# VH-VL binders against Myosin phosphatase Rho-interacting protein (MPRIP): the designs that were tried, part 5

Target 1, 108 residues: Myosin phosphatase Rho-interacting protein (MPRIP), of Homo sapiens (Human) (q6wcq1r43to150)
Amino acid sequence: KPIYGGWLLLAPDGTDFDNPVHRSRKWQRRFFILYEHGLLRYALDEMPTTLPQGTINMNQCTDVVDGEGRTGQKFSLCILTPEKEHFIRAETKEIVSGWLEMLMVYPR

## First folded at step 4 (VH-VL; framework fv_ofatumumab)

Design s50 (from b2 with light chain S28D)
Fold by ESMFold2-Fast, scan of step 4:
Structure s50 (fold): chain C 108 residues (1-108), chain A 120 residues (1-120), chain B 107 residues (1-107)
Amino acid sequence: as target 1 above (108 residues)
Amino acid sequence: EVQLVESGGGLVQPGRSLRLSCAASGFTFSSYSMHWVRQAPGKGLEWVSTISGSGYSTYYADSVKGRFTISRDNAKKSLYLQMNSLRAEDTALYYCAKDYPYDEGYFDYWGQGTTVTVSS
Amino acid sequence: EIVLTQSPATLSLSPGERATLSCRASQDVRSYLAWYQQKPGQAPRLLIYDASNRATGIPARFSGSGSGTDFTLTISSLEPEDFAVYYCQQYDYWPLTFGQGTRLEIK
């Protein structure tokens, strides 16, 4: 069951923010949906029939922290999982604040 | 049908300002990033600036940073480029271009362009 | 910035021949590369995106291939209307950049 959703920018997979060239990578605009069972899924658009491009399992999330220091991008968040770090960002402070509130219920 | 119509080009002296406009129709304007791309006489294409659908994110080529400002009015379905401190090297045909769905960064539709000549 | 180098600068061929145009990127742009056609006095027209996908309305004789740093646009059998300038463009990195163009001219 979806509990939250909206457009966010996703850092391309394999982006290494310690590599100066990768910091110039264009982030991808994707529609994100957070489900009751803790899966955060993203797709090309908000249509229910559009296949998801990826999934972040928030039930495995260890922390959600500010991403600006790592990415150089304002309104960005780092979602920490044992598997990898996921970087998302919003276009406004209000949007990122809403997502932070929804995602912060998952870390330990 | 998607249409983009540029206007505002002309002959201006170095150091002066000029504002370009692009009137869009045939698509949900606010849902797409929009771009300005220029082409100097007899030369290739050069990306100038991008603005997100919301208008909150803007990007500029290094050659125009601090001098040009991209903006949009979603209610009027119009894109603008405010060009300050113009230089001879800014002489070009300026195209308005529409991003593909999902703001990918390639351009599925282009206007016919408006000519800017910077000369004394 | 990512530099795109197109070769050859000029390609002289006759209708019916196969054209192969190259675009090389200074850094890995994955598959985030598009091709455009521009005829004299006209705006560019999108041909290919994501390295190999044909844009709507583009004839099947146009095909794109490659990934990473090396990309190719192929026109399997040239029609008279295909003689134009072709540009590649990457969209993996800011700033967005174009190649310098390949002019396809009639022999």
Scores: ipSAE 0.707, ipTM 0.909, lowest interface PAE 0.9, mean pLDDT 92

Design s53 (from b2 with light chain S31R)
Fold by ESMFold2-Fast, scan of step 4:
Formats: structure tokens, C-alpha cells, sequence
Structure s53 (fold): chain C 108 residues (1-108), chain A 120 residues (1-120), chain B 107 residues (1-107)
């Protein structure tokens, strides 16, 4: 049922990128799994049985955009949902490109 | 069973270079961020540098930026700190430390440390 | 950088007494604060992470509390082996920073 997965950096909840001090916040490394039904799940490790720390419903996603201008971090994406903006970052250009391709099928 | 063993410290003159090593065992080395933390004689702890499990991301304290380079060899399960342009204020016991659970930024295991003395 | 200020610098107590150690951050670090114990000639030992979670193997007499900018480490009844230097550390922001330490000594 999982269709994609990998380690990504997640901006801590409550990070305000308009606040200069928050731009030095340490991002959290989480294992992300994208499921066929559109649920994007993240947890402390890659085991499917590990309790997830959160989920993003990609079926509610309105857009997936480049996040660098907003976050100041290379290889970052902003996942826009009606409730919240989610910021994720990859360690390399290739990893972020792969995730963008997988996530771009959902925006409505 | 987690062990971290530092080596490479010694007495060195100002302006010279030194390379520290940390040999890791008892855990999946490539999965964890690793850190160097130092402690000057009779002083407190100072974070020096961090490297991600993959080695792609590195971070440095402002006091060492441009002079020190952190690196790792996951096949050899070893962490390194290349220290260039050494100054008297770099004199300290240097600890290798393991992140927990992977990249949170706090340290569950520390090595015994290796002493670096920068003096003329 | 986030500055962590520990108080008191030195705390003199007897075995069996309660110890309370303070750590204050220059800005909110939310819950991302750890406490370490260091004995002379030894590497630091993790006691508490995420402000209040005890690390594996740490005795129940050690507890952490607080959030934001004000944090406390409590040792409910001091044992002889607890007399050491204690450091707090934040990991919400780069660079990672430590407090200057509190020395817990026998009265």
C-alpha cells in the first residue's frame, strides 16, 4: 500500500519563517511514507509499526510549491492544505525532485 | 555495547593542524547524526560540530567555522574532525557523541574524549 | 544564539535532601531541552530529554519539568553519587548550546 518513502527534514510545528530567529530552528528528521490512498505519514523511524508523529492528507492538498524563498533552505517544499502549511526539506536536489514528482499529482 | 573511542589528540603549536578520529561500534553508524563536543580545562561543555547520518549536512559553531571540517566514513564506522589554523582557545578535551534516536540533537552516548593542547 | 543560564552556580546540600536546579533560556526552546550529569574525569551522562522524559537507566529520583524559557531539574532525595556538575542543553535552534553548569556539592 505504500507507494513512496524516505527520510526528509520537517520544519518544527509552530515555526514562523517571517520571524528571523525561527529561521535558525533545527528541522526534525522523519521517515515519510506516502500511501496509495493519499495519506502522507511521518514517524521517528522507517518501521511501519512505529507510532506516527503526524499525517498530511494529500487529498486535501491545494498546492505543492518550492519552499526555498519562504524557508531560506535549499531543497525545501511547501505542502499547502486548508488547515496548515507543511514544510519539508531533502538533503539533496535529487531527493526533493523525486518527492515533488510523487506529491504533485494531488493538488486540487 | 555502544562504544565511541576518540583518538588523535596531542600537543600542537598555534597555526598548525590536527585530525581527530572516533571509532564507533555497537549500533548502525550510518543511521545516526554524530557530534563533536569540547570542554576546555575547568570549563563547561561547548558544541563544536554535527554531521548527518548520510554525511550530506554539516553544522559548525561560529568559533570553528572555516577552520574545522567534520566528516565520516560509514564503511569504516568512523567520525573525523580536521582542525586547521589551531588557536590557544581550541585547547580542550574533545568528545565524540552519538545522537538519539537519529538526529534530535541530544546525546545518549559519549566517548572518553581525546585531549588537544594548543601551545607554543 | 540561544543563551542558557543555570542557577545557582553552586548548590551545597546533604544526602537525603531535595535538589532543584534551574535553567533559563534567552528565548523559548519549547520542550527541546536535555539535562546531563558529569562527574570528575568522566564524560557527561544523559539524564533527561524533551524537558521531562527520563533517559534509559536513570533513577526515578531524577525528574525534569518546564517548557518555553524556564526549566527545572529535581533530585527528590540526594544519594552520595549525585554530587556532580549538571548541564542543560537546548536543541531547538542551531547552534546547539549548553548552560554553564551547576555544581552540586556536599555541605
Amino acid sequence: as target 1 above (108 residues)
Amino acid sequence: EVQLVESGGGLVQPGRSLRLSCAASGFTFSSYSMHWVRQAPGKGLEWVSTISGSGYSTYYADSVKGRFTISRDNAKKSLYLQMNSLRAEDTALYYCAKDYPYDEGYFDYWGQGTTVTVSS
Amino acid sequence: EIVLTQSPATLSLSPGERATLSCRASQSVRRYLAWYQQKPGQAPRLLIYDASNRATGIPARFSGSGSGTDFTLTISSLEPEDFAVYYCQQYDYWPLTFGQGTRLEIK
Scores: ipSAE 0.587, ipTM 0.891, lowest interface PAE 1.6, mean pLDDT 92

Design s56 (from b2 with light chain S31N)
Fold by ESMFold2-Fast, scan of step 4:
Structure s56 (fold): chain C 108 residues (1-108), chain A 120 residues (1-120), chain B 107 residues (1-107)
Amino acid sequence: as target 1 above (108 residues)
Amino acid sequence: EVQLVESGGGLVQPGRSLRLSCAASGFTFSSYSMHWVRQAPGKGLEWVSTISGSGYSTYYADSVKGRFTISRDNAKKSLYLQMNSLRAEDTALYYCAKDYPYDEGYFDYWGQGTTVTVSS
Amino acid sequence: EIVLTQSPATLSLSPGERATLSCRASQSVRNYLAWYQQKPGQAPRLLIYDASNRATGIPARFSGSGSGTDFTLTISSLEPEDFAVYYCQQYDYWPLTFGQGTRLEIK
């Protein structure tokens, strides 16, 4: 059921990048797993027993765009859904490139 | 048993350099962000720097940015702080601290600290 | 940077009394606040994280409360070993910041 996985940084819920103060928020390091049914889940770590903290439904994704201009952070992506924008960031260019490749199959 | 042991502190003149080390044991070192926190004599705690478990992400207090470099050697289970262009204001006890649970930014274990005195 | 202001600077109490320590943030840090205890000559000890969660091994008399900008550390009945300096710390924003500390001393 899982098709991709790895550590990413997640912008905290409620982060408003148009607010200069929020641009200094500490992003949360979470283990992300993409499932073939289109759910992207994240948890505190990669242990199978660790409860998931949240889910992004990629089946509702309208676009995945570069996030650096909005967030000020290198290797960040914005996942656009009708409900809200999700911002994730990788520690390296190679990691974000791999995620972009996997996530870009969902937007219409 | 988690242990963090700092070393490398000493008395140095302004403008000189010093490298601090922290030897870690009792946990999977490479999985955890590590931090340096300092405390000037008779003063409170001041966060100095953070490095992610992978070593790819580093963060610095504005007061040390451009002068200090945090690094780690996961094979040796060691954390380092290279301190260049030292100032009298850098005089402090320097603690090595372990993140909990991995990279949240609060610290469940601290070392005993190593003293850095910058004086002419 | 987020400024944390602790009050009072010094709190003088006797064993058996209740201690209430305040930490106020210049901006909301949500619940990303920790409390530490530091005794003379020792490294700090984590007491509370995520505003209200007690760290492993910390006695039940210690409790944390609050969210946003206003936080409280409560010690329900002081033991002699509790007289120390207490620091709050936020981890919602870079840079990580500490309060200036509250010294809890014997009356």
Scores: ipSAE 0.739, ipTM 0.921, lowest interface PAE 1.0, mean pLDDT 93

Design s57 (from b2 with light chain D50E)
Fold by ESMFold2-Fast, scan of step 4:
Structure s57 (fold): chain C 108 residues (1-108), chain A 120 residues (1-120), chain B 107 residues (1-107)
Amino acid sequence: as target 1 above (108 residues)
Amino acid sequence: EVQLVESGGGLVQPGRSLRLSCAASGFTFSSYSMHWVRQAPGKGLEWVSTISGSGYSTYYADSVKGRFTISRDNAKKSLYLQMNSLRAEDTALYYCAKDYPYDEGYFDYWGQGTTVTVSS
Amino acid sequence: EIVLTQSPATLSLSPGERATLSCRASQSVRSYLAWYQQKPGQAPRLLIYEASNRATGIPARFSGSGSGTDFTLTISSLEPEDFAVYYCQQYDYWPLTFGQGTRLEIK
């Protein structure tokens, strides 16, 4: 069952924030849905029939931290997993605060 | 069908201001990023500014940053470009352009353009 | 900013011939490249997006290819209405940038 959802910006795969050129990469606008048992899915739009572009298993999440220092972008979060860092960004402080509250349940 | 109609262009002296408008119809305006793209006489296309569907995110070309402000009124289905401290090099045909679904950054529909001439 | 260089600047061909237009990026833009057609006195028209996907209503004679830094727009058999200026545009990086254009004219 979905427990939270909304539009966020996702840093493209392979973005290296230590590379000055990559810091100007255009982030991708995706619809994110967090499910009751910890699966965070994102897709091109909010239609239930749209195939997901990717998933982040929040049950493997080790931390969710502020991303601004790493990305140079306001209202960004870094979702840390053993395999990969995921960077998401909201358009407002209120939106990112809501997501942080929902996602902070998962870190071990 | 999708339509974009620009207005507000004209002849102005350097240092003056103009406000461009774009009236949109035929799509859910608030769901799409909108853009201003300009073209100087006999020259190529130059991206000027982008605004997200919500209006919360804005982006500007370095050449206009601090002088131009993009805005939108989703209830009126209108896009605006407030141009301050105009320079001769701002002389161009200004197009309103609609983003493709998902805010990809390429433009599936364009208006007819409105002409801005900055001259003494 | 990412610089897009189009070549040739002008291409003179006859109806029925194949046109091949090039766009080179100063850095990799992956597949985030679009092509537009502009006729005199008209707004640009989207032809191709994501390097090779034809936009709705665009005739099959138009095709795009390439990735990274080198991209090509091909018109397999020119029709009279195809003589126009063609622009490439990248959308992988801010600011969004266009090439300088290739003018396709009747020989």
Scores: ipSAE 0.685, ipTM 0.908, lowest interface PAE 1.0, mean pLDDT 92

Design s58 (from b2 with light chain D50Y)
Fold by ESMFold2-Fast, scan of step 4:
Structure s58 (fold): chain C 108 residues (1-108), chain A 120 residues (1-120), chain B 107 residues (1-107)
Amino acid sequence: as target 1 above (108 residues)
Amino acid sequence: EVQLVESGGGLVQPGRSLRLSCAASGFTFSSYSMHWVRQAPGKGLEWVSTISGSGYSTYYADSVKGRFTISRDNAKKSLYLQMNSLRAEDTALYYCAKDYPYDEGYFDYWGQGTTVTVSS
Amino acid sequence: EIVLTQSPATLSLSPGERATLSCRASQSVRSYLAWYQQKPGQAPRLLIYYASNRATGIPARFSGSGSGTDFTLTISSLEPEDFAVYYCQQYDYWPLTFGQGTRLEIK
């Protein structure tokens, strides 16, 4: 069951923010849906028929922190999992604040 | 069908300003990033600026940063480029271009372009 | 910025021949590379996106291939209307950049 959703920008897979060249990579605009079971899924758009592109398992999340210092982009969040860091960003402070509130319940 | 119609180009002296407009129809304008791409006479294509569907994110080529401002009016389905402190190097045909599918950075539809000539 | 180098600058061929156009990137752009066709007095037309996907309405004779830094646009059998300038464009990095173009002209 979806509990939250909206458009966010996702840093492309393999982006190394310590590499100056990668800091200029174009982020991907994706529709994100957080489900009650703790999966955060993203796809090209909000249509139910659109194939999901990926999933972040929030049940494995160790922390959700501000990402601006790492990415150079305002309203960025870093979702830390044992496997990798996921970087997302919103276009406004209001949007990122709403997502932070919803995602902060998962870190253990 | 998708249509993009540019206007506002003209002949101006260096240091002056122009405002370009692009009227969009045939798609949900507010859902798509929009772009300005220019082409100097006899030269290739140069990306100038991008604005997100919401209007909150803007991007500029280094050659125009601080001088050009991209904006949009989603209610009017219009894209704008405010060009200040124009230089001879800004002389070009200016195209309005639509992103596909929404914000990927390649352009499925282009307008016919509007000509800007900066000369004394 | 990512520099795209197209070669040759000019390609002279006859209708019915196969055209092969090259685009090389200064750094990997993965598969985020598009191709456009531009005829005199006209706006560019999207041919290929994501290195190899044909845009809607583009004839099957056009195909794209490659990834990373080396990309190719192939026209399997040239038609008279195919003589135009072709541009590659990367969209993996800001700023968005285009190659300088390859002019395909009648021999």
Scores: ipSAE 0.726, ipTM 0.919, lowest interface PAE 1.0, mean pLDDT 93

Design s59 (from b2 with light chain N53Y)
Fold by ESMFold2-Fast, scan of step 4:
Structure s59 (fold): chain C 108 residues (1-108), chain A 120 residues (1-120), chain B 107 residues (1-107)
Amino acid sequence: as target 1 above (108 residues)
Amino acid sequence: EVQLVESGGGLVQPGRSLRLSCAASGFTFSSYSMHWVRQAPGKGLEWVSTISGSGYSTYYADSVKGRFTISRDNAKKSLYLQMNSLRAEDTALYYCAKDYPYDEGYFDYWGQGTTVTVSS
Amino acid sequence: EIVLTQSPATLSLSPGERATLSCRASQSVRSYLAWYQQKPGQAPRLLIYDASYRATGIPARFSGSGSGTDFTLTISSLEPEDFAVYYCQQYDYWPLTFGQGTRLEIK
């Protein structure tokens, strides 16, 4: 059921990248799992017993775009949904490229 | 048990360079961000630099940007701080500190520190 | 950068008394604040994280409270070994910053 997974950095909830102070906020390191039914879940670690902290429904995703211009951070992506924007970033180009490939399947 | 042991401190003249080392043991070194925190004689704590577990992300205090470089060797379980263009105001006890799981940014273990004195 | 201001700079009390130490942030750091204790000649020791959680091995007499910009460290009944310097630290924003410290001394 899980089709992809790995450690990513997640922008804290409520971060406004148009606010210069918020651009300095420390991102949260979370373990992300993409499931074949389109749910992207994240948790504190990769342990099966660890409760997920949140879920992004990729079936509602309208676009997945490069996030560097908005966030000021290399290897970041913006996942656009009607409800809100989600920002994630990877430590390397290879990791973010892999995630972009997996997530770009979903936009409507 | 977690152990962090700093070394490389000493007396140096302004404008010179020095490299600090921190030897880590008792935890999976590559899974944790590591930090350098300094304390000038009789003063408070000042965060200097952070490096992510993989080594790809680094952060610096404005006072040291362009002069100091943090690095790590995960195979050797060692953290480094290369200090160039040293100034009198860099005189301090330099601590190696371990991040809490998930790179939260607070420090659950500290080394004993290594003293750097920049004086003519 | 986020500036943390600790007050008082020095607090003079006797064993058995309650100590209340303040830390104020220039902007909200939500609950991302830690407290450390430092004794002369020693490295700092983590006491509290996420504003109110005690680190492993820290006695119950230590408690933290607050959120946003106003934080408090309380020691309910001082023991002789508690006389030390206390630092708060925020980790919501880069750069990471510490308060200037409160020295808790014997009256």
Scores: ipSAE 0.591, ipTM 0.894, lowest interface PAE 1.4, mean pLDDT 92

Design s6 (from b2 with heavy chain S31K)
Fold by ESMFold2-Fast, scan of step 4:
Structure s6 (fold): chain C 108 residues (1-108), chain A 120 residues (1-120), chain B 107 residues (1-107)
Amino acid sequence: as target 1 above (108 residues)
Amino acid sequence: EVQLVESGGGLVQPGRSLRLSCAASGFTFSKYSMHWVRQAPGKGLEWVSTISGSGYSTYYADSVKGRFTISRDNAKKSLYLQMNSLRAEDTALYYCAKDYPYDEGYFDYWGQGTTVTVSS
Amino acid sequence: EIVLTQSPATLSLSPGERATLSCRASQSVRSYLAWYQQKPGQAPRLLIYDASNRATGIPARFSGSGSGTDFTLTISSLEPEDFAVYYCQQYDYWPLTFGQGTRLEIK
């Protein structure tokens, strides 16, 4: 059951923010859906028939922190899991604030 | 059918301003990023600026930063480029271009272009 | 910025021949590369995206390949309408950049 959804920008897989060249990588615009049981999935668009491209298991999330210091991009968040860091970004402060509120339930 | 029609080009003196317009039809304008790409006479293509579908994100080539402003009016289905402090090297045919689905940064439809000539 | 270098600058061939056009990136752009065709007096037309995916309506004789820094556009058997300028473009990094173009001309 989806409980939240919206367009976000996702840092490309393999982006090294310590590499000056990688900091200019274009982030990918994806439609994110958070499901009741803590799966956060993203896809190319919001159509129900579109297969998801990836999933972040928020039940394994250890923290959700501000990403601006790491990425250099405003309105970015770092979702920390034991396996890897996921970086997402919103186009506005209001959008990122809404997502932070929804995602902060999971680390604690 | 997707159609993009540019206007606003002309002959202008160095240091002056022009505003280009692009009228879009045949697709859901607000869903797609839009771009300005220019081509100097007899030369190749140069990306100038991008604006997201919402209008919240804008990007510029270093050569135009601080001088050009991209904007859009989704209700009017129009894209704009405000060009200030024009230089001779801004002389080019200016194309309006539509992003491919999912805001990828490549261009599936282009207008016919509007000519900007900066000369004394 | 990422610099795209196309070679050759001019390619002279006859209808029916195979054309191979190269695009080299100064740094890896992964697979985020597109190809465009431009005829005199016309706007560019998208041919290939994501290095190898043919755009809607583009004939099967056009194909793209490569990843990282080396990319190729192949036209398997040239038609008279294919003589034009071809541009590659990367969209992995800001700013978006184009190659300088390869002009495909009749021999």
Scores: ipSAE 0.661, ipTM 0.902, lowest interface PAE 1.1, mean pLDDT 92

Design s60 (from b2 with light chain L96Y)
Fold by ESMFold2-Fast, scan of step 4:
Structure s60 (fold): chain C 108 residues (1-108), chain A 120 residues (1-120), chain B 107 residues (1-107)
Amino acid sequence: as target 1 above (108 residues)
Amino acid sequence: EVQLVESGGGLVQPGRSLRLSCAASGFTFSSYSMHWVRQAPGKGLEWVSTISGSGYSTYYADSVKGRFTISRDNAKKSLYLQMNSLRAEDTALYYCAKDYPYDEGYFDYWGQGTTVTVSS
Amino acid sequence: EIVLTQSPATLSLSPGERATLSCRASQSVRSYLAWYQQKPGQAPRLLIYDASNRATGIPARFSGSGSGTDFTLTISSLEPEDFAVYYCQQYDYWPYTFGQGTRLEIK
């Protein structure tokens, strides 16, 4: 079942934050839902029936770190998995703090 | 059905201020990012500013950073552009524009614009 | 910022002819490019988004193609009402930027 949810901004796939130009790339607004089984899904809207655009398996997460230094964006987080780094961003400090609390449960 | 109506333009001297307004109708205003785009006489389009649906995120063209402030009142379904320290180069027709769902960054509806002339 | 260069600056054609308008980006904007039409005294009108998708109500004679840095707007058979200025716009990077426009005029 869903245990947390909300609108976040997702860094576009293929964004290279070591490239200064890519740091100005527009992030995509997506609805994120964290499920009890540890999957974090994101989709175009809030409806549970809307097909997800992607999922992050938090059970494989190795770390959740502040993303501001890497991305240049306030209220951003980096979710580290063996396959990929995922970058998400909130519009406020309160929103990112809530997500950090929920996601920090998973890293080993 | 979707309508955007700009107002607040006029003739103003350099260094002074103006506030533009855009009245929106025909859609759920708070669910969409809104934009200001300007066009100088006989010239092309220049993106000026964007505000997210919530109002928490704002973005500006380098030419207006520190001088212009975009804001919105979702209860009144209104978008604003506070323009301070106006320069002759800010002379343009100012359009209010609506983003597509999910804040994609292309503008599906535009108002008719309000004219700002900055002259001594 | 991303610079969009449109060519030609002016395109002179007759009704019934095919129009091909170019927009080139200074670096890849992937497929995040839109096309707008502006008639004298009117606000711009969205024609194409995501490089190739027609906006609601736009006639089938308008089509967009391309990705990365090279984009094309094609009007398969010009109607009198199509003579206008056309702008491309990228939305992959902040700030959003427009091309300088291509003016389509009657020969």
Scores: ipSAE 0.540, ipTM 0.874, lowest interface PAE 1.8, mean pLDDT 92

Design s61 (from b2 with light chain D92E)
Fold by ESMFold2-Fast, scan of step 4:
Structure s61 (fold): chain C 108 residues (1-108), chain A 120 residues (1-120), chain B 107 residues (1-107)
Amino acid sequence: as target 1 above (108 residues)
Amino acid sequence: EVQLVESGGGLVQPGRSLRLSCAASGFTFSSYSMHWVRQAPGKGLEWVSTISGSGYSTYYADSVKGRFTISRDNAKKSLYLQMNSLRAEDTALYYCAKDYPYDEGYFDYWGQGTTVTVSS
Amino acid sequence: EIVLTQSPATLSLSPGERATLSCRASQSVRSYLAWYQQKPGQAPRLLIYDASNRATGIPARFSGSGSGTDFTLTISSLEPEDFAVYYCQQYEYWPLTFGQGTRLEIK
């Protein structure tokens, strides 16, 4: 069941923030839903019929850290998993703080 | 019917300020990013600035950073461009443009533009 | 910033002919490329988005193709109203950038 949701900006797949050119990539606005069983899903919009574009399994998350230093973008977070780093960004400090609180229960 | 109507253009001397407005109708204004795009006489299109639907995120072309400020009033369904320290190279037709769904960065509707001429 | 180079700068053709317009990006923009048509005295009109998707109301004779750095706009059989300036635009990177335009004129 959904426990949290909202619009966030997602760094495009394959973005390498150590590459100065990639830091200028336009982030994608996606609707994110966190489910009780730990799946974080994102899609083009908030409609129930819209197929998800991707899923982050928070049960595999090793850390959730501030992303501003890595990305150059305010209100960004890095979700660390063994396979991949995921970067998300909010438009306000309040939104990113809410997401950080919800996501920080998962790191092991 | 989506409509965008620009106003506020005119003849202004270098170093002065001008404020452009864009009145929007026919769509849920607050749900879409809005853009200013300009076109100098006889030249191509140049993106100037973008503002998110909420107004919290703004982006600017390097040529206008520090001089221009984009803003919006969602209650009035209006987009603005405050242009300070105007230069001759800012002379152009200024278009208001609507983003497509999901703030993709391409423009499905454009206004007819308002002319800004910076000259002595 | 990403530079988009359109070629040719001017294309002179007759009604009924096929037009092929090119847009090359200085770096990969994946599929985040749009095409616009602009007639004299008018605002630009969206033709194609995501490299190949035709915008609402755009005739089937217009098609887009390509990905990465090389993109093409094709008009299969030119109508008199198609003689205009065409611009490509990328939205993969900030700042958003346009090509310099291709002028399609009657021979």
Scores: ipSAE 0.592, ipTM 0.889, lowest interface PAE 1.6, mean pLDDT 92

Design s62 (from b2 with light chain Y93F)
Fold by ESMFold2-Fast, scan of step 4:
Structure s62 (fold): chain C 108 residues (1-108), chain A 120 residues (1-120), chain B 107 residues (1-107)
Amino acid sequence: as target 1 above (108 residues)
Amino acid sequence: EVQLVESGGGLVQPGRSLRLSCAASGFTFSSYSMHWVRQAPGKGLEWVSTISGSGYSTYYADSVKGRFTISRDNAKKSLYLQMNSLRAEDTALYYCAKDYPYDEGYFDYWGQGTTVTVSS
Amino acid sequence: EIVLTQSPATLSLSPGERATLSCRASQSVRSYLAWYQQKPGQAPRLLIYDASNRATGIPARFSGSGSGTDFTLTISSLEPEDFAVYYCQQYDFWPLTFGQGTRLEIK
């Protein structure tokens, strides 16, 4: 069951922020839904029939940290998992703060 | 039917300002990024600026940064380009263009353009 | 910025012939490439997006292919209305950039 949702910008898979060229890569606007059992899914839009493009398992999350230093983008977060770093960004401080609050319950 | 109608173009002297407008209809304006793309006489297309659906995010070509400001009024379904410190090389036909549904950065609909001529 | 180079600059063909237009990127844009047609006195018209997906209402004779740095637009059998300028555009990186265009003209 969904407990939180909204539009965010997602850094494309394979983006290497240590590579100066990749810092100019256009982020993808996706609708994110956080489910009660810790799955964070994202899709092209908020329609119930739209297939999800990906899932981040927050139950495996080791930390959620500010992403601005790594990405160069305001209002960005880094979701750390053992396999991969995920970078998301909001358009406003209020939106990113709300997501940080919801996601910070998961890190182990 | 999606329609985009540009206006505000004209003849202006170097160093002066001009404000372009684009009236949108036929789609949920606030849900889409909007763009300005220009074309100098006899030349190709050049992306100028993008604004997100909310208006919170803006992007500019290096050639216009600090001189041009993109903005929108979602209640009026209008897009604007404030052009300051105009230069001869800003002479072009200016198109308003609509993004595809998910802010993909390609343009499914274009207006017919408004002509800006910067000359003494 | 990503530079897109289109070739040839001008392609002279007759109706009924096959047209093949090239677009090369200075670095990989993956599949984030679109093609536009611009007829004299008209605004550009979207033909292809995501390198190979045909836009709504675009005739089946138009097809796109390629990925990474090398892209092709093919018109299988030219109609009189196809003589126009064609532009490629990448949207993987900021700033958004266009190629310089290929002019398709009647022989």
Scores: ipSAE 0.678, ipTM 0.908, lowest interface PAE 1.1, mean pLDDT 92

